# Designs tried in a protein design chat: VH-VL binders against FYVE, RhoGEF and PH domain-containing protein 5 (Fgd5). Part 3

Target 1, 194 residues: FYVE, RhoGEF and PH domain-containing protein 5 (Fgd5), of Mus musculus (Mouse) (q80uz0r647to840)
Amino acid sequence: RALVIAQELLSSEKAYVQMLQHLSLDFHGAVLRALENVEQEGREPLAQEELRQGLRELPAICDLHQGILESLEQRLGDCGEGQPQVADIFLAREQEFEHHAAHILQFDRYLGLLAESCLLSPRLATTVREFEQSSQGGGQSMKHRMLRVVQRLFQYQVLLTDYLNNLCPDSAEYDNTQSALTLISKVTDRANES

## First folded at step 11 (VH-VL; from rd1 with light chain L96Y)

Design rf5
Fold by ESMFold2, fold request of step 15:
Structure rf5 (fold): chain C 194 residues (1-194), chain A 125 residues (1-125), chain B 107 residues (1-107)
Amino acid sequence: as target 1 above (194 residues)
Amino acid sequence: QVQLVQSGAEVKKPGASVKVSCKASGYTFTDYGMNWVRQAPGQGLEWMGWINTDTGNPYYADDFKGRVTMTTDTSTSTAYMELRSLRSDDTAVYYCARDSPYYDSSGYHWGMDVWGQGTLVTVSS
Amino acid sequence: EIVMTQSPATLSVSPGERATLSCKASQSVSSNVVWYQQKPGQAPRLLIYGASTRATGIPARFSGSGSGTEFTLTISSLQSEDFAVYYCQQYNNWPYTFGQGTKLEIK
């Protein structure tokens, strides 16, 4: 059962990386170009710079998850027997999860800055509209897409908890999975402000 | 101030193609997407597609995919729509229309606020 | 795609009276509906966006309401220039789709 959950982690990671690639390659570039044109109007340069800086987290998050996916494919593509071993993949990337923490803390502000910039720029509004309408078979809002970036961490908590419950408690993988859950929870807890 | 001026009426035979032009003036052409909409005589309006005038990326309605091509020329602020393999039921007035954002208390909205005068295309044997 | 259905097909009313035009979407479009007016030989004119917000320059006698799947255009105190064909259109998703139109006639 542990192996089934590890395979589900792999398959959902593939889908997540594909979503991140569309977001970080297509949307990120288009918005940066549109922002350059808005600055020619001389409006709120500091707000635009904050938005550019926040958007740079998306490529970094994409790079993190491409690494996770590659490692999962290697581990789960080997033999079909034996105990799965995936928890250290997360532990090895603890520092890189700080890009998620930055995104969680700031994405509402970045969405607000994007909305304000769209009010000032029909070109930016048109760019956002095109992305929302053209991608992935549905017209999902930009807010929904940004939330999906964060949602993956909560999915990890669910999947890794289920994985843990199907491991032998005296195994090294059990201990490593507890540590990975602590790492992920630390990142998600930084979004807690109540 | 803001206007869209289209090319003149066309008479075509079945199997031919037609290319309609739409020249924008009075606004920044690349700031707004452009829709193409047609209307058969005595009938309603039908959306054909949308083009990003900045990048040139087109998006076509399924009924026209494969035989319509939308392009732009940013140096002349002109959008183009070419419809190939014409048949008699393609007889219609073809409009270009600017896709404009609007904002109110409920959020963002879109409307076609500026329309060309229309181009009659008649397809007859 | 989202089907927009207008009713009635033709509405006969006298000048000075009220006209009520209906538009129904096959699925929820939130408030993402536009109303256009079209006179013979002319391009459509944008009247209402966001289901209820008048475009610039549109007289106050035009009002829109509705959300979800049911929408209404109301014209109070009809003027002679208001006799035309009216279309609703959703912009919730591509492809954009229009209703079949309601022809507003004298009497």
Scores: ipSAE 0.589, ipTM 0.869, lowest interface PAE 1.1, mean pLDDT 87
Fold by ESMFold2, fold request of step 15:
Structure rf5 (fold): chain C 194 residues (1-194), chain A 125 residues (1-125), chain B 107 residues (1-107)
Amino acid sequence: as target 1 above (194 residues)
Amino acid sequence: QVQLVQSGAEVKKPGASVKVSCKASGYTFTDYGMNWVRQAPGQGLEWMGWINTDTGNPYYADDFKGRVTMTTDTSTSTAYMELRSLRSDDTAVYYCARDSPYYDSSGYHWGMDVWGQGTLVTVSS
Amino acid sequence: EIVMTQSPATLSVSPGERATLSCKASQSVSSNVVWYQQKPGQAPRLLIYGASTRATGIPARFSGSGSGTEFTLTISSLQSEDFAVYYCQQYNNWPYTFGQGTKLEIK
């Protein structure tokens, strides 16, 4: 059952990385280009700079999860029928989860600033529309995709708790999984404090 | 005054191509996407695709992929739609229509608020 | 793709009376429906967006309602200029799709 949950971690991480790549490579670039045109017209440059700064966390989050995915593929691609060992993948990247914390603290502000900027800029609204409607966006709203960035941490809590409950309590993987849960919980607890 | 002015009617033979122009005036052309919609005689409306007028990125309805090319020229504020390998059932009025955002208490919405006058394309042997 | 189905195909109504036009989507489109009016030889005219919000300059006798899969356009006191073909269109997802139209004609 532990292996099945570890495989679910892998498969869901693949889907998450694909979403992050579309969001951080395609959407983020398009929004930055649209913001440059609006700034040339000299309106609301401070709100637009705040939006630009808030969006900078997405590439870093994408890099983090690409690394997690690559490690999961190696560990579970090589693992035949033994107990999986995946918890240290998260522990090795503890500092990089700060980009999630930064994003969580600014999430509602990002969405608000983007919505307000779209009210003032049909060009930005058109850019967001194209992203939402392209085949890479799958028709899902920008808000839903941005929310999924945050939701992944809660999905980790659920998956790692289920994983923990299917490990031998005396194993090193059990202890490492408890530590990974603590790491993820610290990041999500910052969200609860906002 | 915001308007879209299309090129004149065309008569084509099967197998030929047609290129319809749509010139925008009275607004910033690159701020809005452009739809192309056609209507066969006595029939309803059919969406052909959308183009980002700022980047030139087109998106086509499946029935037209491979036969249609949509482009823009930002220097003249003009959108173009070219339909190739014409058949008699391509006889229709072809419209360009601006894709405009709206906001109300439920959020963002989209509608085609400005339409060209239409271009009749007749395909006959 | 999302199929939009309109009914009736033709509706005969006297001036001053009430007309009710129906539009059904093959799957939920939330409130992402637009209604257009088209008179012979003219391009469509945007009437309602967001299923229920009138576009600028549209008379109050036009009202829209619905969410999910079922939508209604109501014209509460028909004027002679209201006799036209009406189309619903969803903008929830590309491709944009239209209903086949309801012809509103003078009885």
Scores: ipSAE 0.567, ipTM 0.862, lowest interface PAE 1.3, mean pLDDT 86

## First folded at step 12 (VH-VL; from rf5 with heavy chain Y103W)

Design rg1
Fold by ESMFold2, last read:
Structure rg1 (fold): chain C 194 residues (1-194), chain A 125 residues (1-125), chain B 107 residues (1-107)
Amino acid sequence: as target 1 above (194 residues)
Amino acid sequence: QVQLVQSGAEVKKPGASVKVSCKASGYTFTDYGMNWVRQAPGQGLEWMGWINTDTGNPYYADDFKGRVTMTTDTSTSTAYMELRSLRSDDTAVYYCARDSPYWDSSGYHWGMDVWGQGTLVTVSS
Amino acid sequence: EIVMTQSPATLSVSPGERATLSCKASQSVSSNVVWYQQKPGQAPRLLIYGASTRATGIPARFSGSGSGTEFTLTISSLQSEDFAVYYCQQYNNWPYTFGQGTKLEIK
């Protein structure tokens, strides 16, 4: 029961990491190359540093989830029969989840910075268009893709709650899972930190 | 002045290939994608594909995949479209057209604002 | 792919009068429609983008409207140079697709 839910956590994490890799490695790299070409043409920098700051959270979020995926594969790829132990994977990375919090707080600013930079750079606009229309993108808007970055946290809440409900209440994994849920909820509720 | 100048008319036999050139001037070639659009005599417009002129990455309409190759030469600001295995129904005027971004209060938009003069390709006999 | 359907196929109107051309998309394209004008032997000319915004240099007698699946190009007070073929095109998704055209001719 608990094992089945832990396997669902693993399989969905793998899909999420693949999406993050496309967004943080392919798109981010293409944007940086487009910005660099504008600067080489002798134009004044086009808000380059501010846009780079707005986009830096994506690689960090990708690194976080790559680590989570690797740990999940180790724990569940071994003979983890009976009672899995996965909650500490999240607890060990509490500080790194702050990259998600930063993304949530700056989401609209990221989109605004990109839009303003596209006004000043046809090359950047062309790069964004290609990414949106490419076979990997399937025509999804940048807003939709950026929202999916955040949606994973809510999926964790659902999966970990279901996982918790299938653990013995006096087990260490139960307590750790409850702590992991608290950690995820803190990230999704930034009002508690302002 | 912003211009796209295409190569001259071609007459081809079925089964041959044709390569049309499109030379850009008056703007930064690598800043804009390039569309290829064709028009059979007396008929409407048909999109063939798009190419990123900076990277050379092409994207083809399904009806042309396997028969079309789009390339660029950034040193000469020239885009190329090659259509192979020509059929009589490939007789058309072939246009290159710049893919230009626009912005208004409703967001981002795209339009083909600069067109080449067209290249008539006739496939007969 | 998104099919663009124009109506009517031919529209006969006298100079000085008003012409209304329609374009319907097979699925929602938001406001992602452009209109082109094409005269015989010439390349298309961009008139309207974003369904309603005139391109630079386009006379005020050209106006566009619509969103979702239904779009309209209106030409008020027709001039002799306005008799041409008009195409709508969606740019919501690749492949870009065009309507089949509306020929605007002198009655």
Scores: ipSAE 0.557, ipTM 0.864, lowest interface PAE 1.3, mean pLDDT 85
Fold by OpenDDE, last read:
Structure rg1 (fold): chain C 194 residues (1-194), chain A 125 residues (1-125), chain B 107 residues (1-107)
Amino acid sequence: as target 1 above (194 residues)
Amino acid sequence: QVQLVQSGAEVKKPGASVKVSCKASGYTFTDYGMNWVRQAPGQGLEWMGWINTDTGNPYYADDFKGRVTMTTDTSTSTAYMELRSLRSDDTAVYYCARDSPYWDSSGYHWGMDVWGQGTLVTVSS
Amino acid sequence: EIVMTQSPATLSVSPGERATLSCKASQSVSSNVVWYQQKPGQAPRLLIYGASTRATGIPARFSGSGSGTEFTLTISSLQSEDFAVYYCQQYNNWPYTFGQGTKLEIK
């Protein structure tokens, strides 16, 4: 049963990483190009820089989860029918999860700046429109897309809890999974307070 | 003056292809997406697709996928729509229309605020 | 796709009178609806966006209302130049879809 849950974790991580890649590589790049045009017009340079800084968290978050995915694939490929070891994958990346915290804290400001920039630049507005309407985006708004980044952490809480409930309490993996849940909870608590 | 000027009327045989041009002037061509909309004689409006004029990425309506190609030439501020494998029911006036963003109290909105004069394409044996 | 249905197909009204045109969506499109006017031999003209906001240069006698699935275009006092075909369109999701149109004719 624990193995089945770990496999679900892997499959959902694959889907999540695909979404992040579209967001952090394709959309992020397009937005930055559009913002360059706004800068050339000399409109609100400080606000544009702040927006760029906020957007930098997306590639970092994408890198984090690409690493998690690679590790999950390796661990589950090696364990066969035995007990998988996956909790340490999260624990080893504790510092990288601070990018999620930053994303949460800057969320409202980020969206506000994006909206203002779109008002100043039809090109940027068009870029955002394309992203929202694209099949990969599922027709979701930018706000919903950015929220989905945070929602993955809550999914981790659910999946890792189920995983924990199917582990031997005397196992090292059990203790590590509890630690991983604590790590994720520290970040999700910030989300709930924001 | 902001305007879109389309190419002239076309007469084609079934199975042929047609390419309609739409030249923009009076604004920055790459700042706005471009729609293509057609209207059969005496009928309503039908959306064919949308193209990002900056990146060249097109998005087609399902009914036209595989048979339509939208492109742009940024150097001439011109959008193109090619329709292949023409049949009699493709007889229509084809329009290019700028997709413009608007802001009101409810948020961002979109409307086709600038239209070409239309291009009549007649498909007959 | 989202289906937009307009009613009536034809509306006969006298000059100076009020005209009310209806547009219904098959599912909620929030306020993401536009109205166009089209005269014979001409391209459509944008009238209303966001369900209720008049485009630049549109006379005050034109007004839009509605949200979700029910939308209305109202012309408070018809002028001779207002007799045309009117289309509603949703831009909530691709593909964009139009109503079948309402022909406003002189009574």
Scores: ipSAE 0.777, ipTM 0.924, lowest interface PAE 0.5, mean pLDDT 93
Fold by ESMFold2, fold request of step 21:
Structure rg1 (fold): chain C 194 residues (1-194), chain A 125 residues (1-125), chain B 107 residues (1-107)
Amino acid sequence: as target 1 above (194 residues)
Amino acid sequence: QVQLVQSGAEVKKPGASVKVSCKASGYTFTDYGMNWVRQAPGQGLEWMGWINTDTGNPYYADDFKGRVTMTTDTSTSTAYMELRSLRSDDTAVYYCARDSPYWDSSGYHWGMDVWGQGTLVTVSS
Amino acid sequence: EIVMTQSPATLSVSPGERATLSCKASQSVSSNVVWYQQKPGQAPRLLIYGASTRATGIPARFSGSGSGTEFTLTISSLQSEDFAVYYCQQYNNWPYTFGQGTKLEIK
């Protein structure tokens, strides 16, 4: 049913926020410290400055999704046996979602910049290694980790489609879910162009 | 000349501790992580842990957690490994080894390209 | 923990012949395997990284292959200096783990 799918949306959002917090608080900070040391040694290339700029969006993206998670927790905590109401959580954040989703979709560019920077900086490579290999990092490569950042948009599309198919077509939640899917589809269509 | 030079052989009694030093030269010490690896007589290699030489953050293999402490002194480019509560089966040669990145068309890789000469620690009564 | 298993434990071959050493991982390590050579009284020497790429200064007679869980080191036309113990090691995840070694000795 719709409630089960909404619970899956909540649980997967929890996992996504945890990953974003790890990237925005631990990895981002470690990379910035490593890049600062390279700058002091006079080895700063243009690619490293672009990487620094791209990574600065991570905290804002994390904050957006923390807000989505908090709203999902409230809505599913308020549902007794009734129909869940989660679609407007996305609609309320349409402007922020479109803005930050565009930055997530430059993922391949930022991975390339990271790889180039690691080639030129053993310290940065060591920093990335430590992050990947720590127990919090789970042993997955940075490429796989960043791929999951982008995958969330497509996961929303799949989950909300399944959710829609289990709602009463006469309900306001059905209409709102269609609107949320339109929003997400717009963003994923841009990703497919890249 | 890139090299790692370790402290000399030690003889210890069961229950004691040993601290092995590993001095780096010929490269920027804080750019590379440092591994510690041991080898009991006639046996294979066993990874003990890794330390970020810039931050001092250590990561230990489970078999050594609680008995090992790895540290660095960046001012002397020296890594240290201390093993406590020694037992006779801790008799081994202890190596430090630099953790170095490599790149090819398939991505990046890691290997221990620079090893210390090894420090024999003998634990006996 | 990823277990690396080498075979055979000892390989007896004549100089000028080819030696083939096997290494198996308990789970996929992609191509994240390195091979070392160790002679008595010496530290290990890095030979191959990425399962198949020779480190700088390693003669062309050394070659590596494999991915996933099965890996092979081949030494063509053995020289007297090649008789040593060889270790595989995975670097896919901490803890780093080594095979138990293959001793390559003169028949």
Scores: ipSAE 0.582, ipTM 0.869, lowest interface PAE 1.2, mean pLDDT 86
Fold by OpenDDE, fold request of step 21:
Structure rg1 (fold): chain C 194 residues (1-194), chain A 125 residues (1-125), chain B 107 residues (1-107)
Amino acid sequence: as target 1 above (194 residues)
Amino acid sequence: QVQLVQSGAEVKKPGASVKVSCKASGYTFTDYGMNWVRQAPGQGLEWMGWINTDTGNPYYADDFKGRVTMTTDTSTSTAYMELRSLRSDDTAVYYCARDSPYWDSSGYHWGMDVWGQGTLVTVSS
Amino acid sequence: EIVMTQSPATLSVSPGERATLSCKASQSVSSNVVWYQQKPGQAPRLLIYGASTRATGIPARFSGSGSGTEFTLTISSLQSEDFAVYYCQQYNNWPYTFGQGTKLEIK
């Protein structure tokens, strides 16, 4: 049962990483290009810089989860039908999860700045339009897409809890999974407070 | 002034292809998406697709997927629409139209505010 | 796709009178509707965006209203140059879709 849950974790991580790659590689780049245009016109340079800083969290978050995905694939491939070891994958990346915290804290400001920048830049407005209307965007608004980034942490809580409930309490993996849940909860608590 | 100038009328045989050009001037070409809309004689308007003029990414209506290709040349501020496997019912005036964002109290909106003069494509045996 | 239905197909009105054109969406499109005017041999002209906002240069006699699935274009006092075909279009979702048009003719 623990193995089945770990496999679900892996499969959902794959889908999540694909979504993040679209945000990090495609959307992020397009927005930066549009912002450069706005900057050249000398309109609201400080606000644009703040928006750029907020956007930098997306590549960082993408890198984090790409690493998690690679590690999950390796661990589940190696264990066969035995007890997987996946909790330490999260624990080893505790510092990187601060990018999620930053994303959460800057969320409302980010969206506000994006809207204002769209007013100033038809290019950026067009970019956002494409993102929202594209199949990869799922026809969801920018806000919904950015919320999905945060929602993954809550999914971790659910999956890892279920994983924990199917482990031997005397195992090292059990203790590590508890620690991993604590780690994720520290970040999600910020989301709940925002 | 802001304007879109399209290529001249075309006469094609069934099964042939046609490529219509749309040259933009008076504004930054890559700041706005470009729509292609056609109108058969005596009929209404039909949206064919949209292209991001900055990235070159096209989005086609389902009815035209596999048969239409939209491209841009940023160096000449020109959009292109190629329609293949032409049929008699493809006879229409084809328009390029700029997709422009607008802002009001309810949020952002979109409208085709600049249109080409249209290109008549006649498909006849 | 979202279907836009205009009514009536033809509207006969005298100069100086009020004209009311209807557009219905098959599903909610919020206020994401535009109106175009098209005269014979010409490209369409943007009149209204956001269901109710006049585009630049559009006379005050043109007004748009509605939200969700019901939309209306009103011309308060028809001028000779207003007799044309009018189209509504939704931009809530791709693909963009147009109504079939309303021909406004002189009574």
Scores: ipSAE 0.788, ipTM 0.928, lowest interface PAE 0.5, mean pLDDT 93

